# VHH binders against Nucleolar MIF4G domain-containing protein 1 (NOM1), part 19

Target 1, 198 residues: Nucleolar MIF4G domain-containing protein 1 (NOM1), of Homo sapiens (Human) (q5c9z4r362to559)
Amino acid sequence: KKHVKGLLNRLSEPNMASISGQLEELYMAHSRKDMNDTLTSALMGACVTASAMPSRLMMEHVLLVSILHHTVGIEVGAHFLEAVVRKFDAIYKYGSEGKECDNLFTVIAHLYNFHVVQSLLIFDILKKLIGTFTEKDIELILLMLKNVGFSLRKDDALSLKELITEAQTKASGAGSEFQDQTRIRFMLETMLALKNND
Short names: E, the ipSAE of ESMFold2; O, the ipSAE of OpenDDE; V2, 0.75 times the mean of E and O plus 0.25 times the DockQ between their complexes.

## First folded at step 10 (VHH; framework vhh_gefurulimab)

Design j6 (from w1 with F27S S104Y; at its last look DockQ between E and O 0.85; V2 from the best seeds 0.00; counts 0 for: pae E 3.1 > 2, grease 25.8 > 24.2)
Fold by OpenDDE, look of step 10:
Structure j6 (fold): chain B 198 residues (1-198), chain A 119 residues (1-119)
Amino acid sequence: as target 1 above (198 residues)
Amino acid sequence: EVQLVESGGGLVKPGGSLRLSCAASGSTFSRYTMAWFRQAPGKEREFVSAITYSGSTTYADSVKGRFTISRDNAKNSLYLQMNSLRAEDTAVYYCARGIPYLRYAFDYWGQGTLVTVSS
């Protein structure tokens, strides 16, 4: 556990290959279950903080997961994803004043960017947020679109169109619930821009 | 539990064509990536083709331009149209279902159908 944590603390782009190699060796020396638990725990501790994690550092951590997912096995990414989703559900339900939700969403976005998860997950998440349609949901939707919007358009334009339609419908009925509709408008404009390849 | 059943294998001459089918049990077929793999005698199982939930397709270099993967969600069926078959295409072909939300990961497999290409 201390060893894995130490490796993550030293994680950077120049030493990515070295660190991933060392982690692979640990997977060879220990049970995959134990390593998955240890690695996931360490990653969650590093990535899910009350403050916003630096974007480059976040990308490096998720890239490491992607590398191990492709070199060690799919259980690495799967186990980490499960933890991320579980944590998000917990935090989202009870509310958080910190940046934990944002960090988790950024993790998911990069898991998609680095080809660990497919676009279906992103769309399902976005649909869920459109369903509840709170101010926080709008913020999270915008965060996701900022990180993966163009990729979603490329991977599944049809789902994006459907998502926009749903968002428009929700927006049309949300007049009294929002004091400021500026963010809703911005969200819709962002979605439409993606759809139209602007 | 999900069951995958392949069919359509058989003996064919070089240059011939076959169409494989895979029938999947269970619900929500349309949400899963589906794929074909093959294993030749004495060789490791190798990826042949995949089709995502959105219809995006991927092919191994060895089959590009000759094989076509497709799906019918209403029938919970996966297909592999194999044209211009070669001796090296001889293998047991397996249907596979993707793990939800994961890219290019599979957890359910069929029993396979034998394709023999011989003169």
Scores: ipSAE 0.556, ipTM 0.783, lowest interface PAE 0.6, mean pLDDT 94
Fold by ESMFold2, look of step 10:
Structure j6 (fold): chain B 198 residues (1-198), chain A 119 residues (1-119)
Amino acid sequence: as target 1 above (198 residues)
Amino acid sequence: EVQLVESGGGLVKPGGSLRLSCAASGSTFSRYTMAWFRQAPGKEREFVSAITYSGSTTYADSVKGRFTISRDNAKNSLYLQMNSLRAEDTAVYYCARGIPYLRYAFDYWGQGTLVTVSS
């Protein structure tokens, strides 16, 4: 456990190949379940905290998951994704303070960008946020679109169009004041720019 | 329960064409990545092509430009149009269903349909 944390604490772009190789060796020497439990716990502890994590460091941690997903096996990504989804559900249902939710969304964005997960997960999350349509939800939608918006259009332009239609309908039906709010307007403008490749 | 049934295989001469079909049952087809794999006698099963739930396609280098994958979500069907067939394309062709949300993972397979390319 503390060996895996040590490797993660040293992780950087220049040593990515060395760190991933050492983790691959640990996977061969220990049970897959024990390694998945240990690696996921360490990654969640490092990346999904109340405090902001440096953007590049978080990217490197999630890139490591993608590398191991391809080199060790899909169970690495599946185990980590399960933890991420459970944490998302908990944060969304019961709330949390600080940057935990933002960090979690950034992890999910990187999982998508690094080819661990499909765009369907991103769309399912965005549709849920549009359905509840709170001020926090709008900020989370904007955060996700900043990180993955153009990739979503390339993967599934039809689903993106449907998402934009749902957002427009929700903004209209939320009352006249909501159509005037700057963040709602900015969200809709961002979505339309993505649809139009602007 | 998920069931995948391939059809459309047969004997064809080099340069010919075949269209494979895969009928899916059980679960909502439209939410899944679907793929074709093939296994030649005495060889490992190999990737041929995939199409995501959204219609994005990927092909093995050996079939690019000759094979076209497509899907019809209304009919729960996956297709592979195979043109310019070669002897090396002889194999049992399998359709496969992807695990939700994950890339590179398939959890259901059909029984296969034999494609033989010979003179």
Scores: ipSAE 0.226, ipTM 0.583, lowest interface PAE 3.1, mean pLDDT 82
ESMFold2 (binder alone), look of step 10: mean pLDDT 86; pTM 0.877

## First folded at step 12 (VHH; framework vhh_gefurulimab)

Design k1 (from j4 with S54R; at its last look DockQ between E and O 0.03; V2 from the best seeds 0.00; counts 0 for: pae O 10.3 > 2, placed apart)
Fold by OpenDDE, look of step 12:
Structure k1 (fold): chain B 198 residues (1-198), chain A 119 residues (1-119)
Amino acid sequence: as target 1 above (198 residues)
Amino acid sequence: EVQLVESGGGLVKPGGSLRLSCAASGFTFSRYTMAWFRQAPGKEREFVSAITYRGSTTYADSVEGRFTISRDNAKNSLYLQMNSLRAEDTAVYYCARGIMYLRHAFDYWGQGTLVTVSS
């Protein structure tokens, strides 16, 4: 609780192993349910802020989740992911002027980078955003591609190709719905660049 | 002081078998996830297998079904049974304390043991 928060506050790459070890000991001493709830709550408090979280700090927090996911059990990552997705859905639906949505989306990206989630989840999310195809959706798609685009290309080039096709189709029909087509073009160019790489 | 010492490497023919061992000391072995990595000449170090302190195991796709990771907490030892060895399995194999996949998350490594698979 307070101990967990204290550990997260001291989190850095050099002490990652030590902190993860201490958390593992807590998991051995307490129920998994209680620890999952406590850890998830603490992580959500740390990562879901109105301001953009520093990239390195975000990566360290998600890396810690990955470590515990693999050392303690998959339920650790699953529990955190569920909370992240739930919060994202809520914020996405009701809107936010802060960077909470971006932070949550970045968390998901790094969960993929650190092998807590598979590429399938990322593609599903991207397809969903392409389906709604709003200005915010395009922004989030670009954010995801910035963080995991090359990894997606490496893991599943076919799915990326299909994603591009869907995006192109949506873009062709967007027409007057967008005041500025620049972001759409940039998104498509980014996708194509990823496809053609390697 | 934490120490990890690998052994069991050597020359083996394709299709052969080999058993690697890692002797751990200086920490409570039973409380830590342990892993095997390997590094082939001119290539980056890659994950091979891991076993959690609870005994859960995972494998790289390239070794799944051929390699088996195990541990003996009473002996502070980690093992890697390698069957159906292939030329591409040639590498220096490293024992590590920590989490799978993430090299920078590990705090201790052994010196490694060389495995050469050749006709």
Scores: ipSAE 0.005, ipTM 0.238, lowest interface PAE 10.3, mean pLDDT 89
Fold by ESMFold2, look of step 12:
Structure k1 (fold): chain B 198 residues (1-198), chain A 119 residues (1-119)
Amino acid sequence: as target 1 above (198 residues)
Amino acid sequence: EVQLVESGGGLVKPGGSLRLSCAASGFTFSRYTMAWFRQAPGKEREFVSAITYRGSTTYADSVEGRFTISRDNAKNSLYLQMNSLRAEDTAVYYCARGIMYLRHAFDYWGQGTLVTVSS
């Protein structure tokens, strides 16, 4: 465990190949369960915190997952995704203070951009947020679209269009329930710009 | 219970055509990426083609232009149209279901259907 944490603490783009190679060797020398538990725990602890994390550092940690998913096996990505989904469910049920939720969404965005997860996960999350449609949900929708919106359009423009339609319908029915509709209007404008490639 | 049942394999001459089918049950077929893999004797199982839940397709270089993957969500069925078959296409072909949300990860496999390409 302490060796894996040490490798993650010094991770950077120049040493990515060396660190990923050392982790591959550890996977060959130890049980895959122990390695998956250790790696996932260390990555979640580094990336999903109450404080803001530098975007480059978070990207590097998630890129490592993508590399190992390919070189070691799908179990790496599957185990990490299970932890991410479990954390999302906990935050959704009990809320969070600080930047934990924002950091989690950024991790999910990187998993998508680095081709570990499919766009379906992104759309399922966004549809849930549109369904509850709170002010925090609107901010999280905007955060996700900032990070993956153009990639979603390239990958599945039709699902993006359907999502925008759902958001417009929800916004029209919720207009009188909000005291400040500026963020709803901005969300819809952002979605329209993505649909029209503006 | 998740089940994937392949059919349509057989013996064909080089240059011939064959259409494989995979009948799926026990899950919401339309929500999953589906794929074909193959395994020749003494070789590792290799990727042939995949089709996402939204219909986007990918192909191994060795089969692109000759094979066409398709799906019929109303029939819970996956297909592989194989044209211009070559001896090197001889293998057991497997239907596979993608793990929901993950790319390049598959959790359920059929028993396979044998395709033999020879004179």
Scores: ipSAE 0.326, ipTM 0.670, lowest interface PAE 2.8, mean pLDDT 85
ESMFold2 (binder alone), look of step 12: mean pLDDT 90; pTM 0.916

Design k2 (from j4 with I99Y; at its last look DockQ between E and O 0.06; V2 from the best seeds 0.00; counts 0 for: pae E 5.6 > 2, grease 24.9 > 24.2, placed apart)
Fold by ESMFold2, look of step 12:
Structure k2 (fold): chain B 198 residues (1-198), chain A 119 residues (1-119)
Amino acid sequence: as target 1 above (198 residues)
Amino acid sequence: EVQLVESGGGLVKPGGSLRLSCAASGFTFSRYTMAWFRQAPGKEREFVSAITYSGSTTYADSVEGRFTISRDNAKNSLYLQMNSLRAEDTAVYYCARGYMYLRHAFDYWGQGTLVTVSS
């Protein structure tokens, strides 16, 4: 545990190859289940905190997962993703005052951008947020679109168009209950810019 | 033990329709992405369609608009409705289980069901 946590604490782009190589060696020397449990626990502890994590540091941690997912085995990414999704479900349903949800969304966005997960996961998450359509949901939609919006358009423009239509319908039905409609309008403008390749 | 058993293949005329089924057992079906792949004679296996645990779908360009993937979680079953069939759709069709939305990460496969489209 402390060895893996020490490697993660030193992680940076210049030493990525060295640290990933050392983790690969640990995977060869120990059971994959024990290594996946240890690595996932350490990554969740580092990345999913109440405090905002610097964007570059978050990217480096998720890039490490992508590297090991492809070099060691797909169970690395599967184990980590399962923990991320379970944590997201818990935080989303029971609430959190800190940045844990934002951090989790950023992790998911990087997993998508680094080709660990499919665009369908992103669309499923966005459809859920549009369905509940709270002020928090609007901010999370904007966070996700900032990170992956153009990639989503490239991967599945039809699903993006359908998502935008659903968001427009929901915004029309819920408009008078929001304290400030500026963020709803900005969300819709952001979505339309993505549709039009702006 | 994870089991995926395809059925519903057969001989069909061009322009016709078939509905494929995949019976799943040995895992919690409702928590997985499921997919269809196909392999034509002498060719590499190719992606056809996928459906997530929440019902979102994806299709290969070659089948979009003609094929519809669906699932029935109560029956642990995956389906592929194939309409407007063409000779190029002739292949063995495989049911596959995906990890948690992982790209290119399908870990269990059925034995396949043959679909032949000919006049």
Scores: ipSAE 0.016, ipTM 0.411, lowest interface PAE 5.6, mean pLDDT 82
Fold by OpenDDE, look of step 12:
Structure k2 (fold): chain B 198 residues (1-198), chain A 119 residues (1-119)
Amino acid sequence: as target 1 above (198 residues)
Amino acid sequence: EVQLVESGGGLVKPGGSLRLSCAASGFTFSRYTMAWFRQAPGKEREFVSAITYSGSTTYADSVEGRFTISRDNAKNSLYLQMNSLRAEDTAVYYCARGYMYLRHAFDYWGQGTLVTVSS
């Protein structure tokens, strides 16, 4: 555990190959289950903090997951994703004053960017948020779109169209629930811009 | 509404075979990875097998070579052919829908079907 944590603490783009190699060696020396648990725990500790994690650092951590996902096995990414989703559900339901949700969403976004997860997961997440359609949901939707919007458009334009339709429908009925509709409008405009961008 | 309904469970002798089915509805079946899990009494739910939307398959070590997962997208159905069944295969088997590749996070589960392997 200490070794893995130490590796993550030194993680940077220049030493990515070295660190990933060392982790691969650990996977060869230990059970995959134990390593997955250890690595996931360390990653969750590093990425899911009350403060917003720096973008570059977040990307590096998720990139490492992607590398191991493709070199060691798909269970690496899957195990991490499960932990991320579980943590998000817990925090989302009970509330958090910090940036944990934002960090978790950013992780998911980059998991998609680095081809650990498919676009379908992102769309399903967005649809769920549109379903509840709270102020926090709008913020999270915008965060996701900021990180993966163009990729979503490229991968599945049809799903994006459907998502927009659902968002518009929800927006039309939510006028009385929001004191400020500026962010709703911004969200819709962002979605439409993505749709119209080839 | 997403629904997964398992069937095909029952009592079988060691060495016997069963074929489980999972009927899916409420979503575009062909776009999702599907999987089988099982839970024996007093044990945690464990992964059995999964099949991606593209047809790639994976199996738990304990069932490799004995079980075969397949899908029929036209029928929105997932299958698990279980051969050479053992007593330790006794469990409730669950169908699950996933988001990514094999052995990933799953968001919907069936109610399960009981498989009992006993002499």
Scores: ipSAE 0.051, ipTM 0.492, lowest interface PAE 2.6, mean pLDDT 91
ESMFold2 (binder alone), look of step 12: mean pLDDT 88; pTM 0.894

Design k3 (from j4 with T52K; at its last look DockQ between E and O 0.06; V2 from the best seeds 0.00; counts 0 for: pae O 10.7 > 2, grease 24.3 > 24.2, placed apart)
Fold by OpenDDE, look of step 12:
Structure k3 (fold): chain B 198 residues (1-198), chain A 119 residues (1-119)
Amino acid sequence: as target 1 above (198 residues)
Amino acid sequence: EVQLVESGGGLVKPGGSLRLSCAASGFTFSRYTMAWFRQAPGKEREFVSAIKYSGSTTYADSVEGRFTISRDNAKNSLYLQMNSLRAEDTAVYYCARGIMYLRHAFDYWGQGTLVTVSS
C-alpha cells in the first residue's frame, strides 16, 4: 500500500512508463484482487478531494489507469470505475460542499477519453442526469460535455441527437424552478453546437 | 476469482429457440446486476438484456418480446431464453457482471458462446 501510494505521488508524464512498469511488476508479484483494491484505494485518495484537482494531474492519474487497463487487464479499469461510481452515488445523494463530485465526473470523462469506458456509459449517465434535471445535474452535464462532447459526437451522433431531444423536453417543462435559466440555455446551445459540428 | 462461463450456444434454424446459461462464481451473485451482450462478426458488441439484483429486467428493442432474461440466485446462474430466432441474432453471446448504479457499466465478462441462426 505504501509503495503504491509512493508511486502515485511521483506520477508525472515523463515517469509514466517507469511507474506503470513498476505497478505491472507488483501485479505479477501479488494477487490481482489485492492489487486492484490497493491501487483503487490509492487512486481514490488522490483523485477524490474536497478541492478541484489540477487538470493535468487528474489526466495523468487516469492515463495510468488506462495503461494498466490495457497491459494488465480490463479488471483494473473496471474496479476503479466501480469505486468511482459508488462514491459518486453516495456524494450525489447526500450532497457535498466540496469538489468531490466534480472530480469524480472528471475521472469518468477521462476514462472515456482514454478508452477505458465506452460512449454508451457516458450517454447513460447524461440521460440519468437529464431525468432528474436539477441545477447540479445541469452543472455536471456541462462539465461532461466540456470534456468529452466532441468525442461523443464522433462516436455516436444518433445518441447525442436523442439526448438533445430529451434535454429540450425537460427544459421546456422546467418553468421557474431554476434560478439560473441562462445555464439551461447554455447547456442546450452547447449540445446543439456539438450536434451540428462534424 | 470472479468467473463467468457461458453455455448453450449452437446452430439453430430461423424461428427456433435456444436457452443460454451463465455460471457465475467468485462473488455474491445475488447482489449484482447481470447482463447479456452479443457481438456479431465485424460489428461492435451490443447490449441484449439485463436483470437487476431486484429482478427488474430490460431489453434491447431488437429482442424485446422474443428474449427473456432470468436468474437463479441459489444456483449462481443467469439465463437467456431466446425464441423466434432470426438470422440477425447470429453472434457470440456474452454474460457480464454489472457495476452498481450504472445501467451499462460492467466489470467482468465471460468468454462467450456462439449462436448461429441459419437455414
Scores: ipSAE 0.009, ipTM 0.247, lowest interface PAE 10.7, mean pLDDT 90
Fold by ESMFold2, look of step 12:
Structure k3 (fold): chain B 198 residues (1-198), chain A 119 residues (1-119)
Amino acid sequence: as target 1 above (198 residues)
Amino acid sequence: EVQLVESGGGLVKPGGSLRLSCAASGFTFSRYTMAWFRQAPGKEREFVSAIKYSGSTTYADSVEGRFTISRDNAKNSLYLQMNSLRAEDTAVYYCARGIMYLRHAFDYWGQGTLVTVSS
């Protein structure tokens, strides 16, 4: 555990190949269950915290997952993704505070951009947020769309169109519940720009 | 339980065509990436083609332009149209289901259908 944390603490773009290689060797030498548990726990602890993580450092940690997913095996990505999805469900059920939710969404965006997860996960999350349609949900939708919106259009333009329709319907029915309609309008404009490839 | 059943394999002459089918059951077919793999005698299993839940397709270089993957979500069926067949296309062809949310990872496989391309 302490060795894996040490490697993650030293992680950077210049040493990515060295760190990933050392983790690959650890996977060969130890139980894959123990390695997956240890690596996922360390990554979640580093990336999904109450405090902000520098954008480049976050990206590098998730890129490492992508590398190991492809070089060691699919179980690396699957184990990490399961933890990410479970954490999202927990945060959603018991409320969101601090930077944990924003950090989680950034992790998910990177997993998608680095070809570990499909757009289906992104759409499932966005549909849930549109279903509840709170002010926090609007900000989370905007955060995700800014990170992956163009990629979503390329992967599944029809699902994006469906999502926009759901958001428009929800927005028309929710006006009196919001103190400031500017963010809802901006969300809809952002979605329409993505649909039109603008 | 997830089941994938391939059919449509057979003997065909070089330059010929064949259409493979995979009947899927036990899961919500439309939400999954589906793929074809093949294994020639004495070789490792290799990727042939995949079609995402969105309809987007990918092909191995060796088959691009000759093979067409498709799906019918209403019939829970995956297809591979194989044209301009060559002797090197001889293999057992497997239908595979992608792991939900994961790219390039497959957790269920059919038993395979044999395609033989010979004069």
Scores: ipSAE 0.417, ipTM 0.710, lowest interface PAE 2.2, mean pLDDT 86
ESMFold2 (binder alone), look of step 12: mean pLDDT 90; pTM 0.912

Design k4 (from j4 with S30K; at its last look DockQ between E and O 0.03; V2 from the best seeds 0.00; counts 0 for: pae O 10.4 > 2, placed apart)
Fold by OpenDDE, look of step 12:
Structure k4 (fold): chain B 198 residues (1-198), chain A 119 residues (1-119)
Amino acid sequence: as target 1 above (198 residues)
Amino acid sequence: EVQLVESGGGLVKPGGSLRLSCAASGFTFKRYTMAWFRQAPGKEREFVSAITYSGSTTYADSVEGRFTISRDNAKNSLYLQMNSLRAEDTAVYYCARGIMYLRHAFDYWGQGTLVTVSS
């Protein structure tokens, strides 16, 4: 645990290959289960904080997961994703005053960016948020679109169109629930801009 | 010192086959994921295929079903069997040590070998 944590603390783009190599060696020397548990725990501790994690640092951590996902096995990414989603569900339901939700969502976004998860998962998440359609949901949708919107458009334009339609429908009925419609409008405009972008 | 040396490139007709080799030295080859990349003129370097230290393989969509990546750990060698070659496969092919398709995660590259597919 200390060794893994130490590696994560030193993580940077220039030493990414070296650190990933060392982790691969650990996976060769230990059981995958133990390593997955240890690594996931360390990553969750590093990425899921009350304060917003620096963007570059977040990307580096998730990139490392992607590397190990492809070099060691898909179970590495899957195990981490499961932990992320589980934590998100817990925090989303009970509320958080910090940036834990934002950090978790950013992790998911980058897991997609680095090909650990497919676009289908992102669309499913966005659809669920559109379904509940709270102010927090709008914020999270915008966060996701900011990080992966163009990639989603590229990967699945049809699903994006459907998503927009659903969002528009929800927005049309949500006038009485929101004191400020500015964020809803901004979300819709963002989606439309993505759709129309080649 | 880590070294990667590609070979086997050349001129081939469309529909033809070619086998690339990469000789690795200076590191424990069997412990590393290896990959092939290619760069066509005027285009960015793109991922072609990778094989993990455990033998798992992956391919770019454009080469899936036509190319086969393999390795011989006893010979510290990486291979790329290319079948049903197309004009669009023309590129310099590079061997790399590291992770799949993430260019910045690779720490060593060969000098490349040119593959030209032309009628």
Scores: ipSAE 0.005, ipTM 0.256, lowest interface PAE 10.4, mean pLDDT 89
Fold by ESMFold2, look of step 12:
Structure k4 (fold): chain B 198 residues (1-198), chain A 119 residues (1-119)
Amino acid sequence: as target 1 above (198 residues)
Amino acid sequence: EVQLVESGGGLVKPGGSLRLSCAASGFTFKRYTMAWFRQAPGKEREFVSAITYSGSTTYADSVEGRFTISRDNAKNSLYLQMNSLRAEDTAVYYCARGIMYLRHAFDYWGQGTLVTVSS
């Protein structure tokens, strides 16, 4: 465990191949369950915290998952994704402290951008947020679209159009429940710009 | 239960064409990425082509331009049109279902259909 944390602490793009190679060797020397448990726990602890994580560092940690998903096996990505989904469910149902939710969404965005997960996951999450449509949900929708919006349009423009229509419908009915309509207008403007390639 | 049943294999001469089908049941077909893999005698199973839930396609370099993957969500069916067949295309061809949300990961496989390309 301490060796895995040490490797993650030193991780950077220039040494990515060396770090991933050492982790591959650890996978061959230990049970896959123990390695998946250890790696996922260390990554979640580093990336999904109450404090904001530096953007570059988080990206590098998620890129490592993508590399190992390809080189070691799909169970690396599957195990990590299961932990991410469980954490999302917990945050959504019970709330969370600090920046955990923002960090989690950034992790999910990177998993998509680095080709570990499909756009279907992103659309399922966004549809859930649009369904509840709180002020925090609007902030999280904007965060996700900032990171993956162009990729979503490229992957599935029809689903993006349907999402925007659903958001417009929700926005038209939500005015009396919000103190500040500016974030809702900005969200809709962002979505329309994304649809129109603006 | 999830089932994938391939059909359409057979013997064909070099330069010929063949169309494979995969009938899917036991899951919501339209939400899944589907793929074709093949395994020649003495070789490892290799990727041939995939089509996502949204219709985007990818192909192995060795078949691009000759093979076309397609799907019919109303019939829960996956297809592979194989043109300009070569002896190297001889293999058992497998239909595979992608794991939901994950890219390039597959959890259910058919029994395969044999394609033989020879004179």
Scores: ipSAE 0.381, ipTM 0.695, lowest interface PAE 2.2, mean pLDDT 84
ESMFold2 (binder alone), look of step 12: mean pLDDT 89; pTM 0.907

